# VH-VL binders against Probable nicotinate-nucleotide adenylyltransferase (nadD), part 12

Target 1, 199 residues: Probable nicotinate-nucleotide adenylyltransferase (nadD), of Chloroherpeton thalassium (b3qyz5)
Amino acid sequence: MKKIALFGGSFDPPHYGHFALCTLTRELFSPEKIILSISKNPLKGSANAPEAHQLAMAKLMAEELGKTGPVFEVSDWELRRAGFSYTIETLRHFHAIEPNAELLLCIGEDNYQIFEKWKAYQEILQLAHLVVFARSGTQGEQQSSRIIPPERYTWVQLDLPLSSSDLRREIAEGQDWQAKMPSSIAAHIAAHRLYQNEK
Short names: E, the ipSAE of ESMFold2; O, the ipSAE of OpenDDE; V2, 0.75 times the mean of E and O plus 0.25 times the DockQ between their complexes.

## First folded at step 4 (VH-VL)

Design S18 (from F7 with heavy chain A100S V101Y A102D G103S; framework fv_fasinumab)
Fold by ESMFold2-Fast, scan of step 4:
Structure S18 (fold): chain C 199 residues (1-199), chain A 121 residues (1-121), chain B 107 residues (1-107)
Amino acid sequence: as target 1 above (199 residues)
Amino acid sequence: QVQLVQSGAEVKKPGASVKVSCKVSGYTLTELSIHWVRQAPGKGLEWMGGFDPEYGETIYAQKFQGRVTMTEDTSTDTAYMELTSLRSEDTAVYYCATGSYDSTPYYFDYWGQGTLVTVSS
Amino acid sequence: DIQMTQSPSSLSASAGDRVTITCRASQGISNYLGWYQQKPGKAPKRLIYDASSLQSGVPSRFSGSGSGTEFTLTISSLQPEDLASYYCLQHDSYPFTFGQGTKVEIK
């Protein structure tokens, strides 16, 4: 059965951490598509980029990823919805489009630890297989503390200490940041003076 | 068997700050989220904010943004709501309530007993 | 913000009567609505979640219905212990908003 992997996030801005997760997902799972799903943030403030620029930068990231393999797409479906869109709604949307595909939901270890608090998490597990990116080597201890059945997730170890919130702060403060993302995205940020917000 | 126990009543002067606590038992704060709701005397319920686990952050109602801080101490399983620059209209019963947790993602199935905060000159 | 409007604001009925409270959302919220009962001097208690699902331990005389923008809480046979204020809550989008409440009294 074909596989479609889903990466949800604000991509505000996208960075090499996102790049590494996406390329590793392609190599490990050989999905037909990897979808970068842009999350709508109803709490968006002056520290964040406008939605049009989030979409533009995500598209630039997908273009850069596409140079390594042609399976990357951007979805703005959540941005077109009013208010907050939960992961279950996004999964229902993609399941409706591709009912015969196996969905892979890519999340971080911190999200995995609180996954049972997610809206309709049991329905999520029926619709998608979790791909959990973990920073540590204590997988056995993590697994024993979770309610999620072991057959519903795959544990992938990858340690990359990059954060969009730290990048927004570094850009605003005039620190060195350009080497932490593809040059096309760095150029977009500079050209449009994004995140140039003095505290 | 989740139980939420809140700190006792507080009397504050205008301009002061108040910090209300909510002790969780039967569950840990690493396993559930806490939201805060207030009710002025004779008025209805008003949502103030709470932790959204999918967003990974605490969300505040715009009316309270800049005046409220909601924190959690996982070592003592105690949630806190601190409201600053108190005004007379902040006189209310403040409730903590469970958000999304475990297999019950629908909000407010357990509530604290409430903490009366009176702001008087 | 999503506005939640309840009707009526108060009602008086006799024991055994069928009572209906309605809640209208200013925009579509699918089924992301709960109903809460608050007795005098007490914290609220959830009666209904997901618009129509009865909370465990709540008497079967309570039921919820509706989707989108129009919702109803029904008490099929009002009991003395049902004297309370009733609130709807939308949790479709932030900020979460409550209806203004409906006070139920027995004649």
Scores: ipSAE 0.013, ipTM 0.582, lowest interface PAE 6.6, mean pLDDT 85

Design S2 (framework fv_fasinumab)
Fold by ESMFold2-Fast, scan of step 4:
Structure S2 (fold): chain C 199 residues (1-199), chain A 119 residues (1-119), chain B 107 residues (1-107)
Amino acid sequence: as target 1 above (199 residues)
Amino acid sequence: QVQLVQSGAEVKKPGASVKVSCKVSGYTLTELSIHWVRQAPGKGLEWMGGFDPEYGETIYAQKFQGRVTMTEDTSTDTAYMELTSLRSEDTAVYYCATDSSGPYYFDYWGQGTLVTVSS
Amino acid sequence: DIQMTQSPSSLSASAGDRVTITCRASQGISNYLGWYQQKPGKAPKRLIYDASSLQSGVPSRFSGSGSGTEFTLTISSLQPEDLASYYCLQHDSYPFTFGQGTKVEIK
């Protein structure tokens, strides 16, 4: 059965943490494709990049990832929808276009901890296998969820030292941020003066 | 089992503000998504807003946007709903309600707080 | 906003009667619908979730059916304690919206 891996996120900005997660997913699961799905939050404001720049930077990240191996693409499907968009809707969309593929939903440990509060989480588990990326030393790997069957997720240990939120602050403060992402993305941020004056 | 206990009835003048509390027991507040629903006398139920855990933010119904604020104090496991610029049409019973740790909305309700707006 | 319309707005029935209440959504909401019972002077109580799943502790005489835009709550044998208003709620999209309610009186 072919596999398609889905990384949902704002990519605001993308960074080497995203790069590492994507390449590790390719090595561990050998998916036919890995989709960077740009998430939409209509509540986000001035601290965040405009949607057009989120899309541009995600495309730059996919281009850089493509240099290490094939299979990476960007989806702007959520950005084109009106209003709120949830992971279940994105999964239904990809299941409809690839009904015979196994979907892998790649999420962080923080999202896994609250997964049962996600919209239609039971339907998500029917449509996708969870790939959970966790920091070393956490107890989450040993803790079984009462409601998420162990056959529905894979636990992957990977220390992720970068966050987009911290990175936006560091950019606004003029700290040394450029080494934390591919140079093409750093150049895009500098050229368009993104994340300036973030509080 | 989850129990939600709300603050007592309030009488306010037009233009004032009211802040209703909802104390959680049987679970920690951080494990729940609190929503607020009101009911004017003799009328039906109206959703005002609530915390969305997937977005990590509180969503307000457009009708109340700019007048309502929903906050939480995790140290006391208490949620609050503050409504400002009160009008006579705001006279209602205000309920807090919550999802358990599943996909099920409004499976536990507070007892309600009557807010009367009169001069 | 998704409009939820209930029918009838009120009804009177005798103990033992089968009662049906319908709820219609102005657009498709899949099965993201709950039914709530509100007895006089009390907070609402959930009876049905996901359109057809019975809440634990709720008597088996209550059942729900439907998907998409048309939903039904059925009470197979009305009891005196069922005197209440009944509300449907869609939680498919924000803002969440309730039906206008159906008042059930017992003769």
Scores: ipSAE 0.286, ipTM 0.699, lowest interface PAE 2.8, mean pLDDT 86

Design S21 (from F7 with heavy chain G99S A100Y V101D A102S G103S T104G; framework fv_fasinumab)
Fold by ESMFold2-Fast, scan of step 4:
Structure S21 (fold): chain C 199 residues (1-199), chain A 121 residues (1-121), chain B 107 residues (1-107)
Amino acid sequence: as target 1 above (199 residues)
Amino acid sequence: QVQLVQSGAEVKKPGASVKVSCKVSGYTLTELSIHWVRQAPGKGLEWMGGFDPEYGETIYAQKFQGRVTMTEDTSTDTAYMELTSLRSEDTAVYYCATSYDSSGPYYFDYWGQGTLVTVSS
Amino acid sequence: DIQMTQSPSSLSASAGDRVTITCRASQGISNYLGWYQQKPGKAPKRLIYDASSLQSGVPSRFSGSGSGTEFTLTISSLQPEDLASYYCLQHDSYPFTFGQGTKVEIK
């Protein structure tokens, strides 16, 4: 059975933390494809990049990742939907395209701890195997870790050094940010003066 | 059992701001999704916004975008809703609400008692 | 936005009557709908979640049905304490939207 891994997020901007998640997923699960699915953000304001630049930067990240294998893909399906899109809808979409593939849904530990609050979370567990990226020492200490069946998820230890929200702040403040992402993405941000409009 | 306790009634002048609090007890704020709903006297319920745990951010109704800010302080288990540039039509009871004992996001099985905000003069 | 239309806007009925309130969504919302009761001066209370699931502690005379765009709340034998306004809520997509409400009065 082939595997397809899904990473959902705003990628606003993408950074080496995303790079690390994607490469580790490749090493551990050998999926045929890793899809960066760009989440619709109805609340994006002046501190965030326009959706067109969000998509452009995600494509640059996928190109950089593609140099290391496997082939990476960006999906803008959520951006094209009317209204807000939930993960269950994205999973239904990819399951319809690839009904015989095993879907791996890649999420962080904070998301996993409140997973029961996700729309149709039981249906998500029927459609996808969870890959949970957890910091050392936090796995299983929350109540939500006990109510998701163990066969439905895999814990992966990875301490992420970066966040997109911290990067947006660092860019706006003129701190040293360019080394925290592939140079093509840093160049795109500089050329288009993204994240410069913070008060 | 989860309990949501809101701050007391407020009287404000047009153009002022109001910040309503919602204290969570019986569970931790980090494992709940707090939303805000208002009701003008004699009128129906209106959803203002709330934290979406799947998306990881707060979603606001377009009508309130630019005037409302919803925040959470996990260290005190308290959620806040701040509404600025108040007008007489903002006179309403403001509720915080969440879900806890339902599997999945079926919403609002727990409500605060409501906070009356009166905008006059 | 998804528009939620309730019918009727108000009704008066006698104790023991069967009453139904309908709620129509302007687009499909699957079963992501709840029904809420609000008694005078009180916060709303959830009666039904997931379109048809009865909230624990709610009397069995209340029931919900429907999916997609058409939903109903039924009170099989109206009691005096059921005097209240009733609201449907869709939470399928943002913004969440309530119906305009149905005021139920006892004759």
Scores: ipSAE 0.155, ipTM 0.643, lowest interface PAE 4.2, mean pLDDT 85

Design S22 (from F7 with heavy chain A100Y V101E A102W T104S; framework fv_fasinumab)
Fold by ESMFold2-Fast, scan of step 4:
Order: structure tokens, then sequence, then C-alpha cells
Structure S22 (fold): chain C 199 residues (1-199), chain A 121 residues (1-121), chain B 107 residues (1-107)
């Protein structure tokens, strides 16, 4: 009965694309809550924000989402773990907290195409129903592995022109980026000079 | 059937570097990942590292940090493991072994024959 | 790091005997454990994957069981060709870790 949706990502920075995905998930699945789970980035470099700022910005995004309706939470569980963190470990964690809830794992089409290479992907399918967000283009269900049962995923087409990688580049280059995220997040980035290149 | 063929035995002096190769046949390196395991004479097996496709990067055991580099050349289907600043304690047989395969996440179902690296004097 | 402890470190048994080797993980690893056989001078060979699944081509006298932190490899009727070292491996978390090994000798 009870549904809980999980959005994993670096939120580095969060933007209106994340906002739209979360809002659409609420409308389509009516979950009891949506959790923004901040992933640890082992390839973190100078182009990325420190983990404390990723957490702060994700919390700001959850606050903005909360103004549109219930219920959004941020989880820093993955950031607190030593070493690497895999989706299966995050799912085990939330299943232990909410054993009677159906977990909805929200992922992008690119991740779906390599899902069989994910650690313990069969256990992930036992613990969660996949919600796959696909952009318009070449990719589609026809490129999906035949190993993933069709009853274990829902395909959602949504054309979002925003990516955190592109946004980090635009911020570093001084392009017009502030309209692509809630103003509270834009203010946080500006106040702390995140994603800046001194040369 | 997948086969892993490794380069021949090496004898090195302390402080030198060694680079061991592992040629993959019967499959392509783009469809599987390679891990490296070593075994000192009379001792057990020790995992050194390998490529993780979910993270898209190579993960090394902390003990070898700063000394080991694992690379792959997909054009020749050959994986490499280079260990620098060799010590007598690095004398061991070095093995390559398969990790993830497309649709089959079975670890170490195929192994190379091993490469003996002797570090002396 | 997850520590894998094997017992016994060595054993000697007669042909036809039932042999049991245990492996304990310092934390839960579900069923992400394999068993490997290494004969003198040879590369290791996988016997068991996912704690209890028998590798194709491996004799049925070999079996694995367990989940979580306690695992067992059983040889129901020891044969002379089973003289080897046996290793467990956890692949639940990086770094992957092997047990210290169990040497099996036949009388």
Amino acid sequence: as target 1 above (199 residues)
Amino acid sequence: QVQLVQSGAEVKKPGASVKVSCKVSGYTLTELSIHWVRQAPGKGLEWMGGFDPEYGETIYAQKFQGRVTMTEDTSTDTAYMELTSLRSEDTAVYYCATGYEWGSPYYFDYWGQGTLVTVSS
Amino acid sequence: DIQMTQSPSSLSASAGDRVTITCRASQGISNYLGWYQQKPGKAPKRLIYDASSLQSGVPSRFSGSGSGTEFTLTISSLQPEDLASYYCLQHDSYPFTFGQGTKVEIK
C-alpha cells in the first residue's frame, strides 16, 4: 500500500529538472513521501561542490518542493558512509526503516540501459519498482535488457533540457544560469562562490 | 569461451616497476571488466583492484594506493596492471580474473594462468 | 574492510570422508560469497557462486550454504583429486576480501 519514492543523485547543483521529476513522480504515483538521497561522488574534483554544500542545496530544493505539496525529505545516509555507496545498500537501508512500504526507485534512461551491470541488480528489483525517466530521442524501451521483467518498471517520457554537468560549466563561464533553479539555491551558490574557476 | 592469457615471469630489483598484461579472447573487453589478485609464495589470495561499471571507474585496495595502476586497451582486448616502487614483499604470482559480464554479474569465473614477479636483492 | 575468517586453517581426511570448511564475515554480506579451489601450481577455480550455486562442471559432491555472516563449503565424499587450498571471497563491498584459506590434505 504505502509508497516511498527515492531519487538518488549528487544534486551538484539541484535545478528545475529535479523539481519537475519530483513533482511528476508525486502526481503519477501519489507516494507517502519522496526522498532525495545524496550520492557520494568518488570522482569529485574542483568543478564539484563540497559535500556540505551539496547537502545544503538539496535541503533548499526539498523546502521549495514542499511549498508545492507534501512530503519531501533529504537523506545524507550515503554521504556519512565510509568508502563507496551503491544503490542496493541505500535500498536495504530504507527497506529496514520502512519494511511495509513499496519503494519506487527513480532513475534516468541512461542508468536503466546499464542496469544489469549494477551491483546486486536482481535484489534491487526485489526491493524496488523502477520509475525510468526518458528524454525524447534515440533511446527507448527497445534498447532495454530482456532480463528486466516488464512488470518491474514504469516508463515515463519527460523532455528536460537541464543537466547538472552543463549547469556547472555555465556557472563557471558566467553564463545566465540563475533562472534554471529556485532563487534560494542560486543565492547559496553566489554567496559561497560555488563552481567558480579563479582563472 | 572466455580465455585470459597473461605475460611471462619477471625478475625485478627493489625500487623497479613491473607491468603485467592480460589478453582477453573469446569475448571483448567492452563486455566484461578485469580484476587483479595476487598471491605471495605459500600465502593466500589478495584482491588488488578492478574496474566497476556502475561507478565507471577502477577501484584499488588501500594497501596499494599510489603504487598500482590498472588500465585497459579495448582495441587489443588487453588489460594491464602496473606496480611501482617494488619491494621484496611484492614477490608473488599476479592473476587477472573476470568481473561483471553483460547480464551476468558473476565474479572471478575465469582466471589467467598467473604471472610470477620476483623482487630480489 | 570486511574480514573473512576461515576455519580450519588446514585439515587431513580420508577418501570418502565428509569435509566441512566454514567462513565467517565480520559484517553481513547477504549471499555475495564465492568459494574457490586452488590446486598446487594452478590458478584458482570457482566452485560456488552466490553462496550456494554450483559452478557448471563442478562435481555435485561440492555444496555451499549460508547467508549473512556464516557460510559453509561441504565436500560430501572426499576424493584424492580434491587435495587443494580452498578460499572464500566476499564481493558485497569494496575492497573484496578473501578468507585466509584452508589446506585440504588426503591421508
Scores: ipSAE 0.015, ipTM 0.582, lowest interface PAE 6.3, mean pLDDT 84

Design S23 (from F7 with heavy chain A100I V101A A102V G103A T104G; framework fv_fasinumab)
Fold by ESMFold2-Fast, scan of step 4:
Structure S23 (fold): chain C 199 residues (1-199), chain A 121 residues (1-121), chain B 107 residues (1-107)
Amino acid sequence: as target 1 above (199 residues)
Amino acid sequence: QVQLVQSGAEVKKPGASVKVSCKVSGYTLTELSIHWVRQAPGKGLEWMGGFDPEYGETIYAQKFQGRVTMTEDTSTDTAYMELTSLRSEDTAVYYCATGIAVAGPYYFDYWGQGTLVTVSS
Amino acid sequence: DIQMTQSPSSLSASAGDRVTITCRASQGISNYLGWYQQKPGKAPKRLIYDASSLQSGVPSRFSGSGSGTEFTLTISSLQPEDLASYYCLQHDSYPFTFGQGTKVEIK
């Protein structure tokens, strides 16, 4: 059975946290493809990168990830749609393209805790197996107390100390941000003055 | 049974602020996504904003960006919508609305009774 | 923003009549559309979700159909208690937008 893993997010900017999640997913599940699915940012403000740069940085991240294994791709399908796309639509899209593949939906523990609030979450569970990235110490919580059946998800321990929102703030404030992402992405941000004070 | 109970009618002067509350019962506030919709007298419904659980943030309609704030107090299961710099055009009934997060489809499954805010001199 | 246009803006019909209200989106919204009924002085009530799914407790005379850009709400046999304004709502993309409403009156 072919496996395709999906990481949804704005990647605004992508950082070493995303890098770690993607490489660990490749090692644990051996998928034929890992797709970085770029979502529109519904908050669209001066604090966020323009969509063209969001896509460019995601492609740079996929190139860096490709150096560790040639299975990483970027999808701009959500960016080409009007407005913010629901995850169920993205899963239906990829299922239609690859109907014989098992989809792995990669999400953080915070998303998992509110997963029942997601549009058509039961249909998501029919289309995809959840890969939940959990912080140290949370794996022992009672999974049977959740509505989501245990066979529909896998816990993966990974502490992720980076967030794109904190990183945007640090860039705007001129803090030490460049070491938190691949150098190609840091160079792109610097060259285009992304996340700086409003021009 | 989910119920949303809103605070009572308010009369405000132009330039003032108003904060409308929405008390949740039958479910906990953490299990719901709350949105706010207003309706000017004799007019249609207008979406103001709400929490998007997949994005993880509150989204405001651009028209209200910068003068609306939506907050929640999970200890009292109460959501709030504060609108500042009030104008006569803000005279409307303000509704909170939500879906059940842990059961069934969401978006405006349940509505508060509405709070009339009148902005007049 | 996605513009939602309802037709007609108002209608008057007799008890037992079939009433159809149309909602058109300025761009594709798949099936991310709900229909809401609002009686005078009351909060709106959801009738239909996901374009065609009937809300629990809503009479079977109400039905929804459509996908993409054209949607219809049908009341197969109008009853006096159905006098209300009806609104469609798209929740495909932000900002969520309502149609302008359709006032249904009995003659």
Scores: ipSAE 0.026, ipTM 0.599, lowest interface PAE 6.1, mean pLDDT 84

Design S24 (from F7 with heavy chain G99D A100Y V101S A102S T104W; framework fv_fasinumab; at its last look DockQ between E and O 0.48; V2 from the best seeds 0.00; counts 0 for: pae E 5.9 > 2)
Fold by ESMFold2-Fast, scan of step 4:
Structure S24 (fold): chain C 199 residues (1-199), chain A 121 residues (1-121), chain B 107 residues (1-107)
Amino acid sequence: as target 1 above (199 residues)
Amino acid sequence: QVQLVQSGAEVKKPGASVKVSCKVSGYTLTELSIHWVRQAPGKGLEWMGGFDPEYGETIYAQKFQGRVTMTEDTSTDTAYMELTSLRSEDTAVYYCATDYSSGWPYYFDYWGQGTLVTVSS
Amino acid sequence: DIQMTQSPSSLSASAGDRVTITCRASQGISNYLGWYQQKPGKAPKRLIYDASSLQSGVPSRFSGSGSGTEFTLTISSLQPEDLASYYCLQHDSYPFTFGQGTKVEIK
């Protein structure tokens, strides 16, 4: 069965954590496509990059990932929608385009722990198989939650000490940040003075 | 069982601010999505805003944007709703409510007892 | 914003009567609708979720139906303790919006 993996995120900015998650997904699941779906974050303020730059950086990330293998695409579908958009709507959209593909929804362990609070989570489980990226040292295989059937998710251990929130703070404070992302993205941030504090 | 206990009634002058608290017991705030709903005397229910667990962020109704701030103190399992620049039409019972039960998120299956805020001069 | 319109705004009925309250959405909301009961001086209580699912502990005389834009709450045999205001809530999209409410009085 054709597989399509979906990574939702603000990519604000993208970093080597995203890079590692995407390449590992390709190696483990051999999907026909890996889609970086840019999530709309209407509640973020001046500390965040404008949506046009989030899209530009995600495209740079997909280009860098493409150098390792040719399955990476960016979707701006959520950014084009009016108002708020939920993962279920994004999955319905991709299911409509590729009704015979198996969708893989890539999420972090924190999101897995609260997954039953996502809009239409049962319908998400009908449309997609979860790929859960877990921190080193977790007891993922011993999860007591019985809400998500074990056949509906795959647990992937990956220990990456990188966060977009921390990175935005480090950039704003003039810390050493450039080695934490592909150089093309670092160059984009520097050229457009993204994530700078007003003095 | 989750229980939501709100702070007591307040009387404020026009132009003042009010901060209503909602103490969670039986569960942590990270297990719940707290929303705020108000009801003016003799009127219907009005959603003000709440935490969306899928986005990881609080969403405010447009009518209250700029005047309302909803915060959480996870160390005390207490949610807060602060409303500024109070007007007489802000006189209402303010409720916190949460989604923790048998199905979909965004169901208000537990409610606080309500906090009456009276704005008068 | 999605406008939720309830009908009627108020009604009076006798014990044992079948009562229906309708709720219309200004756009499609699938089944993302709940019904809430509010007794005088009390916080609201959820009766129905997912348009038609009965909340645990709620009497079986309450039922919900509908999808898309038209929804109905039915009380098959009205009881004195059902004196309350009833509200529909759409949670399909932000902002969440309530209907204006229906006051049910017992004759």
Scores: ipSAE 0.451, ipTM 0.735, lowest interface PAE 2.1, mean pLDDT 86
Fold by OpenDDE, look of step 5:
Structure S24 (fold): chain C 199 residues (1-199), chain A 121 residues (1-121), chain B 107 residues (1-107)
Amino acid sequence: as target 1 above (199 residues)
Amino acid sequence: QVQLVQSGAEVKKPGASVKVSCKVSGYTLTELSIHWVRQAPGKGLEWMGGFDPEYGETIYAQKFQGRVTMTEDTSTDTAYMELTSLRSEDTAVYYCATDYSSGWPYYFDYWGQGTLVTVSS
Amino acid sequence: DIQMTQSPSSLSASAGDRVTITCRASQGISNYLGWYQQKPGKAPKRLIYDASSLQSGVPSRFSGSGSGTEFTLTISSLQPEDLASYYCLQHDSYPFTFGQGTKVEIK
């Protein structure tokens, strides 16, 4: 059975931490493809890039990742939908498109810890196998076994020191940030003056 | 059991701001998702906004965007709803509501007693 | 936005009567619907969640049914204490939206 890995998020901006997650997923699960599903931002703040730019940067991310591995796709399905989209809806969508594929839903430990608060989390567990990226040294796996059956998730230890939120701040403050992402993405941010302070 | 206790009634002039508080007890604020619902006199219920754990942020009804700010003080287990540029139409009882901390779906099984905000010249 | 059309806006019935309130969603919302009772001068109280699940402590004369776009709250035998306004609420997607409400009066 072919596997498709799904990464949801805004990737705002993409950084090498995201690349590491994708690369590791590729190594561990050998999916046919990895789909970056760009989430709609419920709050449009000055600190975030416009959706069009988020999409553009995600495409650049996919392109960079594609240089070293299997096909990375960017999906704007969530962006095109009216209103907000939940993960369950995204999974239903991709399941309908690829009914014979095993879906791997890749999430961070933070989301895993509150997974029971996700819309239709039980159905999510039916539609997808969870790949949980956790920080080193955490006890999340043992605690979370109470919520999610062990056979429904894979726990992956990975230290990811990078944060999109931190990067946005660094960019706004004129700190060093370019080395934390591919040059193509950095160039895009610079060219369009993204994440600049509005004052 | 969760209890929500709101601040007292407010009387404001048009153009002013009001900040209603909602103190949580029984559970910590971090364990709950606080939402706000208002009801104009003799009218129906209207959802204003609330925290969504999946999104990890507060979602506002478009009608109130730009005028409403919902915040939380976890140190005091108190949620706040501030509404600015008040209009006569904002005269209503404002409720904070929350779910039991068990997760989705987010129904409002606990309500504050309501805060009457009167906007008049 | 998902619109919730609630009907009727008001009704008057006698004690013991069967009362039915309907909510129609402008689009499918699965079973993410709750029913709330609001007595005069009080905060709303949840009666039904997940379209058909009875809230703990709520009398069995209350029941909910439906899925997708059509939902119904039924009071099998109306009691004097049931005088209140009733609201449906969809939790399928933001913004959460209430029905217009139904005022139930007792003859």
Scores: ipSAE 0.525, ipTM 0.812, lowest interface PAE 1.0, mean pLDDT 91
Fold by ESMFold2, look of step 5:
Structure S24 (fold): chain C 199 residues (1-199), chain A 121 residues (1-121), chain B 107 residues (1-107)
Amino acid sequence: as target 1 above (199 residues)
Amino acid sequence: QVQLVQSGAEVKKPGASVKVSCKVSGYTLTELSIHWVRQAPGKGLEWMGGFDPEYGETIYAQKFQGRVTMTEDTSTDTAYMELTSLRSEDTAVYYCATDYSSGWPYYFDYWGQGTLVTVSS
Amino acid sequence: DIQMTQSPSSLSASAGDRVTITCRASQGISNYLGWYQQKPGKAPKRLIYDASSLQSGVPSRFSGSGSGTEFTLTISSLQPEDLASYYCLQHDSYPFTFGQGTKVEIK
């Protein structure tokens, strides 16, 4: 069956942690496409890049990832929606475009732990298989989901501790940040003076 | 079994503020998403706002934005709704409501008993 | 904002009658609609969730149907204790909005 992987994120900015997630997914699942879906950040403030720059940087990331093979695409569909953009709405959109594909929804462990609070989480499980990226191999009670059947998710260990939030702070404080991302993205940030103190 | 118990009736003058409490028992407040709904005498139900667990923030209906604050104290399992700059049109019964969080589409399975707030000259 | 148009605004029917209340949404809301009963002086009580699922403990004479933009609450055999106002609620998109209500009286 055709597989399409979905990564939601603000990519604000992208970093080698995002790169590692995407390349690992490509190797583990061999999807026909990996879609970088730019999501709105509900905590967005002056420390965040404007959405146009988030989209531009996500495209640079897709270009860097695609140098070996062009399986990566960027979607701005969530950004174009009015109001709140919930994961179920994004899944319905891609299901309508690709009704015969298996959708792989890639999420972090922290989102897995509160998955039951997501809008329409049972419909999400009908539309997609969860791929959960965790920092540890197993957490007893929390890895054994009480509401998610075992056949609806795959647990994947990831050991790269990188954070866009930390990176935004490091850029604002003038710390050495450029080594944590591809040079094309670092150049974009510098050229447009993104994440700097009050402008 | 979730139970929501609200504070008693209030009489206020125009321009004052009111803070209605909603005590949760049977579950902890962090396991629920509390919303507030009001009903003016003889009128229908009106959603005021509530906590959105996927976003992790409180959403307010636009007509109350700037006058309403909804807060929670997890140490006492009590939610609060404060409405400021009261007007006679704010006379209503105020309800807290929630679900058990067994699924997003199942809002408002449990309701408090209501708190009458009367705003009079 | 999604407007919920509920009809009729009131009705009077005899015990044993079949009663139908309709809600129309101004845009598609999938199945994110609930039906609520409010007896005089009481808080609302949920009867139907996800448009057609009967709440536990609610009598089987109540049923809900519809999806998208048109929804119906049916009481197959009206009982004296069904004297109440009935509301639909959409919870697909903020702000959540109620129908205007239907007051049901027993002849």
Scores: ipSAE 0.067, ipTM 0.620, lowest interface PAE 5.9, mean pLDDT 85
ESMFold2 (binder alone), look of step 5: mean pLDDT 91; pTM 0.938

